# Ledger of designs, part 175: VH-VL binders against o27280

Target 1, 266 residues: o27280
Amino acid sequence: MDSMNVPEVLEIKRIVEESESVKTFIFSWDFRREVRPGQFVMVWDFRDEKPMSVSLIDPVRSEIGISIRRVGEFTDRVHGLSEGDLLGIRGPYGRGFELMGRDILLVGGGIGMAPLAALADEATARGMRVDALVAARTADELLFLDRLEAAGVNISTCTDDGSCGFKGFAHERLLTLEENHDMAAVCGPEPMMFQVMRILDERDVPAQLSLERYMKCAVGICGQCCLDDTGFRVCAEGPVFWSQELSRVREFGRYRRDPAGRRVPW

## First folded at step 6 (VH-VL)

Design P16 (framework fv_bamlanivimab)
Fold by ESMFold2-Fast, scan of step 6:
Structure P16 (fold): chain C 266 residues (1-266), chain A 119 residues (1-119), chain B 107 residues (1-107)
Amino acid sequence: as target 1 above (266 residues)
Amino acid sequence: QVQLVQSGAEVKKPGSSVKVSCKASGGTFSSYTISWVRQAPGQGLEWMGRIIPILGTTNYAQKFQGRVTITADKSTSTAYMELSSLRSEDTAVYYCARSKYGSYAFDIWGQGTAVTVSS
Amino acid sequence: DIQMTQSPSSLSASVGDRVTITCRASQGISNYLSWYQQKPGKAPKLLIYDASSLQSGVPSRFSGSGSGTDFTLTITSLQPEDFATYYCQQYDSRPFTFGQGTKVEIK
């Protein structure tokens, strides 16, 4: 409601350098505002506000973590901050992942592992068997491997260049993995997610996919936050969608939209 | 092959509710969605809602939101559609229909359940 | 909601005729369209899915075509068992919607 839409100014308690381009910023959090894996918050640097997935949910320590990849002006500024500096946090927003069954598969590409790392923590805490396929361009861009291992997750890796694990793309590696999963959760570049979704669909594995494109409004009332083919609003109805829903979206895996809402091929 | 077998015809009074069942015979609901579609006498087909039984996820057409409830019992491979606050306009044949998740083409249909709402 | 409009509402045909039924969507639905056949007192039967894919067990005289907003169902060499009502259905977005139906009657 109102409290979720008012940013709280929070002190950066700890910064974890996940890679040369990714940092996790850790804040104290009042869990009277519940946060679920797959949800996002708006991060405000007192100039611009951007949506970021929650990558750590720790009610025991009363902390959340937000992992941010350096990709532009806003993220460059945030990466320049130190422990003790302040950021505004508003939320959480969006539809979180649902956990079903006993055995789950996580498929993450690059920064897409951030919301999946939080999901892995919850799934393992529930006693589920978790297999994670972690994909990146190179070994240096694989994220959260130590954290996933510490949580008891069964990890497979793939890199485009073959520098760690399977040489190739996530969907190619997926074809060689066990098919014994009750559900899957997928997050990463849309072309990767599209290919992975198709394989999971053929295997009759229900999948949830996280889409975080063009988030301009955290309250779900902005028309820019929509998928044209179906009218789905990523911030209101997502960012997590079932594969059944995404299979009907012509744009998924084919097109993205610029800030003006124009179709741009991948 | 799998068949969907529905419960028998019902005659109901206005203001009451009806609950129609749909049982998968010769198989289960695994990896499928179940939709409910109705057809008033002499009219076309109208989608009411769906459930993915393995996930428990439901979606309803806005017209029926608040009056329709779709549920599934995985142990008996049976889906249910309950429609409340019945009006004469709800007189129709109610069908359950199956589709694979990822596709909404209805490849298997129940035989239909006639529901008549009269005073 | 996406509105589906079929044309014609009814037609009369003879055995051996080529029958074409059209379906128009109020907005683009790509190829997320199915065709069903319904005989009096019976449940609908799936004929075509994804606009042009023939359902297993359906005779090859049935075919579908189209994309976007305009779709057709064609029955080449109409048989006695083909006299029925035909419905198109979009599944691009919820609520899933059907056309009003086309009744194919014996001439």
Scores: ipSAE 0.000, ipTM 0.402, lowest interface PAE 16.2, mean pLDDT 83

Design P17 (framework fv_bamlanivimab)
Fold by ESMFold2-Fast, scan of step 6:
Structure P17 (fold): chain C 266 residues (1-266), chain A 119 residues (1-119), chain B 107 residues (1-107)
Amino acid sequence: as target 1 above (266 residues)
Amino acid sequence: QVQLVQSGAEVKKPGSSVKVSCKASGGTFSSYTISWVRQAPGQGLEWMGRIIPYLGTTNYAQKFQGRVTITADKSTSTAYMELSSLRSEDTAVYYCARSKYGSYAFDIWGQGTAVTVSS
Amino acid sequence: DIQMTQSPSSLSASVGDRVTITCRASQGISNYLSWYQQKPGKAPKLLIYDASSLQSGVPSRFSGSGSGTDFTLTITSLQPEDFATYYCQQYDSYPFTFGQGTKVEIK
């Protein structure tokens, strides 16, 4: 859309420290431009522009939140900002999550809990039962547990090192969960999402997965946003895909590409 | 296990429409991709389009865009292909086919529906 | 659209023969190619997916190879039930497209 392609310069209203490496930046938002969980915006610091998933959607307060993990030069600069500072935001872009049925399972790894936190808010507002499996390497990297609990979400945790909840990976924890669900939504590292997708497919649970790493092209023009065998432009067709669409992408969860374009296992 | 069963043969007049059904039995329907492929007498296979019933999204070959409508009824596990403004060149066997998990290759096919367009 | 061209369009062979069918894509499709067998009056049957993976239940005399633009289907010891028309199909991008077919006939 034309209006979504022009960045608005917005004041950082509030900053929430989610962990040592993750902050949520909250802005006033005009909800005549609707935002759905699973969509992303382009964040502009007046030098570089990067895609970020929306982690808070609050029409009552007229606010959106964007959660950013500190991983490089751009995110280091943004983490150095204070309340009252300015950022450019354009969007939203991409296809959001679809909700159906009476109950939903959320499976999030690390920063992947960010778009799922926004989805949890929408699902609970619709009266759905929400179960969340929150996974991270360590207890200090588990995100949004207090927010999910306040929303009435049933929370299970797992950490690779066993510092909180089940000791192991998300898919290992999922195998011990016996509840069936009408649908699932998954976001996190691609190898985690692939393993989780396989289990949910065997259980006949329709799942939507968010491929946040492919949100490099905001307007769907660049080939970097295409999935290999489907011809999808992730920023136009995704970043949210149904599991059966992703089951046909040869590289999903198995391989990544290095700068030379060579397949490298995860 | 999973089987796709199509509706019976149709004879239609030029300018009319035909709607062919494809019912899935024995497994999960809504989360799989269902494609429609036709074959004119003595000719090869031609992909028309697909639907993912759970997602509700369709994709059509440009040649058929505007004349073909693919739909699905999840409650009856049935996919439909409707082709309008029929011509003699639309005389063909129409197949529904399910994509193999992880491949997009068509691992399960319906038996085919013969559609004859004649005056 | 990606054009798929098969060669030959037809061939005659005897039981026990080695048969090779080729398929060429007009642009690179990686390994996103399948092979089907179709007998008269029947729906196609999947033989090979992802260029070289044998579909379950398909005899091991069938094999596929190739990547990029050039692909082959090989039948190492032709049996009476193998006389049929064979099609390649790409699923690298929409619209999915098929080759024109190769008819394998009794000599």
Scores: ipSAE 0.006, ipTM 0.420, lowest interface PAE 14.6, mean pLDDT 83

Design P2 (framework fv_bamlanivimab)
Fold by ESMFold2-Fast, scan of step 6:
Structure P2 (fold): chain C 266 residues (1-266), chain A 119 residues (1-119), chain B 107 residues (1-107)
Amino acid sequence: as target 1 above (266 residues)
Amino acid sequence: QVQLVQSGAEVKKPGSSVKVSCKASGGTFSEYTISWVRQAPGQGLEWMGRIIPILGTTNYAQKFQGRVTITADKSTSTAYMELSSLRSEDTAVYYCARSKYGSYAFDIWGQGTAVTVSS
Amino acid sequence: DIQMTQSPSSLSASVGDRVTITCRASQGISNYLSWYQQKPGKAPKLLIYDASSLQSGVPSRFSGSGSGTDFTLTITSLQPEDFATYYCQQYDSYPFTFGQGTKVEIK
């Protein structure tokens, strides 16, 4: 029953508008094909195919959800679709999150809350205590607060402009939160993840980080995510990595890759 | 305090394989990484590879690629190193060693397992 | 592979002496370097990590310094239990590599 490499043409069952720029597309899913938080699927609009993280995993309703932020031509076209329209879905792919311990911290920035929302559902279902730090530029860009609250998650927020919760960046807010987590999962802009990782490392909290740029490597595009400043080449192990793997990557949090693969500073 | 306890000494014939175990005692190792390091008689330390038990992710030194397999069983807090196609040059003490997240410094070491390869 | 070269390969010292061991990487490794002590018949013991951080339980007479390619382990007042072989190790890149060792012997 493993047909991960063959696209399934699925009907959009429901669309949830999460914010001005983010929608969650919900599909019926046959859970004989397992999907785990932190994994992604390839979404095909019959013109182009793009990787998207799974944000909802609901075996009881037999549904998955995929949250998509409007940032370019492909995502603009997908946002123009309606319930009843069709999309091709291939996957799942990549390394998902692993849960460990009793108490977990989630740190999400913007659309990075999408895979963490799915993880929160699984962690709470397993009886774990879940604290979530949800970060965005403004209150209107905070995502999944209602889902996290419904799941029993302890929520802290921060916004750059102070419009909701702590005024400041995720790492600044993290410094004011109590310790006592067995692990953390982090997803968001790479500079945010780097700063958060450094604090968690100093607290000896093992962290898993989800990097969007490594999603292409998981489907066999070798070289897109390889780094030239170390013998440590991470071409196909993503998108989820432990912090110890990333702490030795000099480019993580300091440089990004442009479309030509060149290093550019953050 | 956590200790790493390794299996006992082995004497093997050339061409056979050996599987050495490393068990966390007094705590769990699943939140850490486990590396395997060997030391031939009178020689220095040589890194063979590592595993992140939670992920199952492994990295091996090229010299051992294709002959070494590192695995971990989280339910028993035990890591394993299996080395195949043994040669006399594989005679060494084999250590498992733990590293914490954010640092690959090996803070806890097993006592070592002597493996002798002879006819 | 990154080659780690220690100097000296051996030294003789007396109790109370200041001992300095150097470690040179064949390429830049930032601060991703640790130091270990090994006594005959025993497993290595971590002394210093991230080039300069003292491991919990290790006496304060041990210190590490350096970054990039050149690193130093210093023992400020050598004690009888310090006669051992010392190894540096880089963890910047796979494969992780060790120096050849420095044996500290009684004079």
Scores: ipSAE 0.000, ipTM 0.414, lowest interface PAE 14.9, mean pLDDT 83

Design P3 (framework fv_bamlanivimab)
Fold by ESMFold2-Fast, scan of step 6:
Structure P3 (fold): chain C 266 residues (1-266), chain A 119 residues (1-119), chain B 107 residues (1-107)
Amino acid sequence: as target 1 above (266 residues)
Amino acid sequence: QVQLVQSGAEVKKPGSSVKVSCKASGGTFESYTISWVRQAPGQGLEWMGRIIPILGTTNYAQKFQGRVTITADKSTSTAYMELSSLRSEDTAVYYCARSKYGSYAFDIWGQGTAVTVSS
Amino acid sequence: DIQMTQSPSSLSASVGDRVTITCRASQGISNYLSWYQQKPGKAPKLLIYDASSLQSGVPSRFSGSGSGTDFTLTITSLQPEDFATYYCQQYDSYPFTFGQGTKVEIK
């Protein structure tokens, strides 16, 4: 798109079924407009517009991919579409991940692996060593394992129910991993990200965390991004934040906002 | 372990600017946040602002907004605090202090730089 | 801005005394509070972080307690080297703010 703020109507080139509840929609993309892992786009089905993370960035094929979980009316309609159907795309928006060092750790929970899969592709293309901890409630909810393996990523898995890999939560698995990393990138449920952040802080590993709820702030849908009532404001710099920025937020990992903006425990 | 070493004392005229340096040694510069805290003679501690060197992002106390600039040079592991439009009330000892990711407690402090503003 | 108020502003004590210093925040700050010791001509030294966690290398006679708005620093069995000025600091929200200080003087 020549303008990030004008929706471009794109044809769905290919659909990949990642799981029973997740599909990746692939579009031709003009890379004169830069896209970075961790950024998102607004997806418009000609009725409603929702922010979605970019999960595939492929300049060689001139393609981007957008992974969408079925969670409501909008995503239900989008999941009903077929190759050849049209969607409107605006963006990209938001602050993406920054790669640094030689050895990186990715920690993803559920659909949070989507932006991390794109980051893994970029990191491996740069010759970095990538370790990924992929977490989900059950084996069927682990995402992108085949893509990560094909990219040469060193994969560890954990599931809450023990159906694949370590039985337990991401932070419990992380405690058994003793390799030092130059940086980490984390995306998933906030309680998971909070626990992981604390461990990485203790290990002096700088971490970048992606907060899905702040994608709307980056496009001005919410007036101000305020992570709690203490006056700490995110100010549309998301969705990716460094752990140092999030360590002060009392709300992070403890509370979320409902659709009316009210504070609700996780 | 990490040490923070600051530049020497400065005597400045009202209306001028001062730039104080804070060099880190013994650890990875990007592994922590650097804050600047000042103390006027016989008075308490006043936080001025901070920088996250790995990002270059800053946050300043509103009292100093527009007069203070905090920067970091990763190649020399040095943070800087520049204060402009100096007044006699800016006479103080200026400290740099670090905090680790996950905590804003200041566990290591520079030795302090005395800045005197006199006419 | 969050205002931090210490009590008392100064106190006189003898070696062996139990000393209690309080710090009150103008609004809730959870446990995002640190205590520092400062001796004349020296930079401050961190004693307590996260309201109650003792900094490595600090003697066990120092302890911190409290949450929300009311915090306490306690020194059991005061030693000669403990005569100094003590500051609390909140890091719940920007700008970070310090208490005015409590000077602990020899009686």
Scores: ipSAE 0.006, ipTM 0.430, lowest interface PAE 13.9, mean pLDDT 83

Design P4 (framework fv_bamlanivimab)
Fold by ESMFold2-Fast, scan of step 6:
Structure P4 (fold): chain C 266 residues (1-266), chain A 119 residues (1-119), chain B 107 residues (1-107)
Amino acid sequence: as target 1 above (266 residues)
Amino acid sequence: QVQLVQSGAEVKKPGSSVKVSCKASGGTFSSYTISWVRQAPGQGLEWMGRIIPILGDTNYAQKFQGRVTITADKSTSTAYMELSSLRSEDTAVYYCARSKYGSYAFDIWGQGTAVTVSS
Amino acid sequence: DIQMTQSPSSLSASVGDRVTITCRASQGISNYLSWYQQKPGKAPKLLIYDASSLQSGVPSRFSGSGSGTDFTLTITSLQPEDFATYYCQQYDSYPFTFGQGTKVEIK
């Protein structure tokens, strides 16, 4: 353990408006603290602290980006900030994605495209062929399409309402895509990820899935840890898990936990 | 080459049920969407419902809701359509069809199964 | 349900003719429309998907166009094997629905 657990107060260098509900906050970063795609940081607004995935990793400019969706009081306050304002950043934490093979598939739903955008940058920089399935409820909620295109990613889209690309859910769209991938990375709503995982497992494509609820377990917050099928408490190092690891977790895709740690059906 | 092969013709009495099979050969079965479409004599095509075998997910046309059940057996690469409470108006050729990659369009069709409902 | 209306219901044509069949949706379906050819006693065959994309193995004399509510299938220089019934189908929303069909008969 090192001083990674101490919040550093950083100035917001730049804010990118990704959509009406999503902003990316960009900070200067000292890359002596290495950051990898799939890792997260704790963002502190001097009142509350919340985990946020890293969506931009740029060692050339010495910058990281953190994409935040407006969903409640904390995120509403953060969205009200301007360039030059201060936030506390602690981390990075968690297990990042591992790249393997030459052809990879990214499947992102809504804000789940944030950590996958950082992964796409690394994969394309390594010369890998990247196919991305970007899913959302509506066209306005599709994220990072211009950034993925600029990186040379082959993009497919789907929306529940048909306002952009294939009309349908991510798992339905996935069934219509080429099956030849060495690995996949998946991030989005847990029910979507569960259905996608089942298809990838059938195709014998090893998949890595990023689960927001396991970010708290990764930083050691008791009562939010996933219980395995044997009934023992497991504080697994998340948020990224291989599909083979998730097959052991009965709660994945079936139940979630509220702030008190109680099981709530999806 | 991928093919869909359906079970043989059936003659049924009103009030009974019929179960038609559709076996896929060549290529992956479970990750494709399989639909059932019927055609009454001299009439057009009517979509009944679909299944995604890997998920067990089904969707049915409201007209057939409660009478139609679509299932799949991944181990035998076979989809089934069961229609209950048969009426003379159910006399038709029943087709299974696979959705094309990148589209819901039906690129591969079974040969059809004639179902005749008469007393 | 989305109603698909084809026009005409039937037409007579000669080999070498240019044939146009139209399909109208009762509401907007973007480009989620396919065209099928059906010969007597046979299953339908996919010709065009996503309104304008030609299915592999289908002759280039077949083409599709349109978006939203109005779509057309065009056959340039009709051949003897093209005498058949043609159907459009929407897959914008469940239930998927077909047009009533257009029979192309020899003149």
Scores: ipSAE 0.007, ipTM 0.453, lowest interface PAE 12.3, mean pLDDT 84

Design P5 (framework fv_bamlanivimab)
Fold by ESMFold2-Fast, scan of step 6:
Structure P5 (fold): chain C 266 residues (1-266), chain A 119 residues (1-119), chain B 107 residues (1-107)
Amino acid sequence: as target 1 above (266 residues)
Amino acid sequence: QVQLVQSGAEVKKPGSSVKVSCKASGGTFSSYTISWVRQAPGQGLEWMGRIIPILGETNYAQKFQGRVTITADKSTSTAYMELSSLRSEDTAVYYCARSKYGSYAFDIWGQGTAVTVSS
Amino acid sequence: DIQMTQSPSSLSASVGDRVTITCRASQGISNYLSWYQQKPGKAPKLLIYDASSLQSGVPSRFSGSGSGTDFTLTITSLQPEDFATYYCQQYDSYPFTFGQGTKVEIK
């Protein structure tokens, strides 16, 4: 009933340092509680609770991984933990990615590559051809390249500063990738996702986009899903949405709402 | 194979505006970035701005910000550059140029459009 | 803005000569530099991109080198059709900027 709503206190089994600012925390997981790529969990440090996407799903070893970037007080505390320490985990929650066709494109920006890494594992295990465009501001913020290569993924990179791969933004690099894809999955900063979505729409490639800011709607904390200027409240079952759903949302890629419902520019 | 074909020469009065077109002939520009570069008589090349036609996204050189507008019509594979508040210093040949596949190197250029601003 | 300075502004050469043109950026631009050839009354033609990559269809006598702030364009054996003005261009950051040009003329 509420097995997904009660935090379980789990021991940190392993910590992988992905970069200077990103760590993956690995826990033993009972896969009677299924987890799909694109879903998230609520991570509780016994003071505060935050949504985190699942970046590793390994039923063979009975493990899940959660990748966390250091960006504030909560994440700083969690980064200070060691193997053997405890965290509360609740979930999984949300709508995961759906795989279709034979050839897929993944477009990830920064930490947004985390849920896409889990998707890449599932897609390659199913025998699909996977192309991944991995984007970051700098070379040291490119994530999961070794893991993607080991899985047989065809990797393209770009960095804003040109320190690795193509110099420029993900959407500019995407214009160089004219291979046929049956679907795409996109995760990263909302302005990046908006530009990528428009290119994929022009190419008639159906895309799924993961929006972190809508994770609370999926856990039953409705009241923060306001998507238009009319004040109409749209309760969205996120975080993953098809591009067709987002193409009709005027605020996507332009502004967001604060807790009081006020427009805040990106 | 693909070529960029620009509109014909223009003579304009100071204070008016000019709109130059650049049509992709023998193909489409959906996978390209289109830049506008001008050259005053006997002078070097000066970048004005660019558009990614598929997105409508533009970047302009600050010198032209507020006077230049670059647009694209995907249905006709045509890019446009409009320059307003013309001065005699705007007398130049205006080129469109493409960057293929997100590259910033200009591999194909239009033939150029001479714009003369005279009173 | 990144300033691009070419040297020399002009040079005189004979067919068969080795010609070297330099381009200096006011700040580091990695290898994000292109070279163009322009003949009177015509649009520029791309010769080299990414500092050292030869554009398809361009003769192998043209080569580029350099990284960071200092770049060179070399023509190993000048031909009659190579008398033109040459421009470097950086695309490390907006606005894109060109050098002032180097005119290669008959000695």
Scores: ipSAE 0.007, ipTM 0.487, lowest interface PAE 10.8, mean pLDDT 84

Design P6 (framework fv_bamlanivimab)
Fold by ESMFold2-Fast, scan of step 6:
Structure P6 (fold): chain C 266 residues (1-266), chain A 119 residues (1-119), chain B 107 residues (1-107)
Amino acid sequence: as target 1 above (266 residues)
Amino acid sequence: QVQLVQSGAEVKKPGSSVKVSCKASGGTFSSYTISWVRQAPGQGLEWMGRIIPIFGTTNYAQKFQGRVTITADKSTSTAYMELSSLRSEDTAVYYCARSKYGSYAFDIWGQGTAVTVSS
Amino acid sequence: DIQMTQSPSSLSASVGDRVTITCRASQGISNYLSWYQQKPGKAPKLLIYDASSLQSGVPSRFSGSGSGTDFTLTITSLQPEDFATYYCQQYDSYPFTFGQGTKVEIK
């Protein structure tokens, strides 16, 4: 039953504290509505609605999980909720990741590991060899390491400040990792994704990148972030794009647009 | 397969600068990091800094910050290390080294360039 | 900066001996550690990377172990060509740092 544009009021079944700033909210889900890694839902707290990536897809338990980082008023309110409380959920929306080949590299930064954790589960279930590079500014922002390990993923880490793992940026650590992947999936801060994409392009590894700022465009809400210097819009099939699709977006990795359409550096 | 070939020995006066080159022969650096490591006579190995050639991104050890500049020319597959305001304590053999896939281990090293600083 | 301390600073051994060299990091570095061999007048040669992985072309008598802060390089049945100076190196954090070296001398 296609009702994805109407919010369904769901009970919070379980809350997992991933870090001091990140929680995963778990709901019972009717899998007659297919959910794929890389898709998102609109979360409604009965006052405001925000897009959130799906971080857990578990058909065996009939559950989905949504990981939320505490960054403002909406997320502060949602973080204050308890098991048994209600949230409105509509979706899923957007293009999910596509899997191909036998060997996949995941590169995630901070909360960007959330959709990649769901992808890791699907890739391992499919029998793929999964390597993950988990990057963050600090050790406290490294997410889902226990879950990835439990899934049989080969994990590499780095932090900008050197508080855990290799001291450096994701793209610097990536240069130390083997080149032989059939595909890659990347999610994190846009400047990080741009640098990672350049390396993967040099290695001729097809990559899919998930851009959070295009989630609203995927549900038909237009923003200035959909436009590049040529006026081309890439939002129709977001938030996940192949690297060749992003080659047409001059904003990617360089600047974003404010509500007035002005370029703002990252 | 690939070799790193460095420029020849140099004798410099205090206060001058030296620029050492490191050329990849039989391959390119596009997928690698190039580091510079020095060794003073009878002393151990000291990391100076590195460059990721495809980005031009550098990182330097604090003690060399402001005196060392590492660059790379992708078209010639050549990395450079320039050290300014030379002191007698900078007398050393300077090595370039390549980082391998799967680690920042230095799997290929240049032959070394002897730099002597004397008056 | 992460300080790498090797023990011993030098040792004397005979051909056929088992040689053990240790390396201690001032903070946890996971397995981001390499071992190098250096002979007089030559550039260092990579022996072990990621604490325990043997570099291609390196004889199997060399092995590495350890994680976190304590690491060991072992040479079983020492050969004449193994008399050299050995260095550990961490690549967990910038600046990359080396141990002071361990000189393996003939007895």
Scores: ipSAE 0.007, ipTM 0.415, lowest interface PAE 13.4, mean pLDDT 83

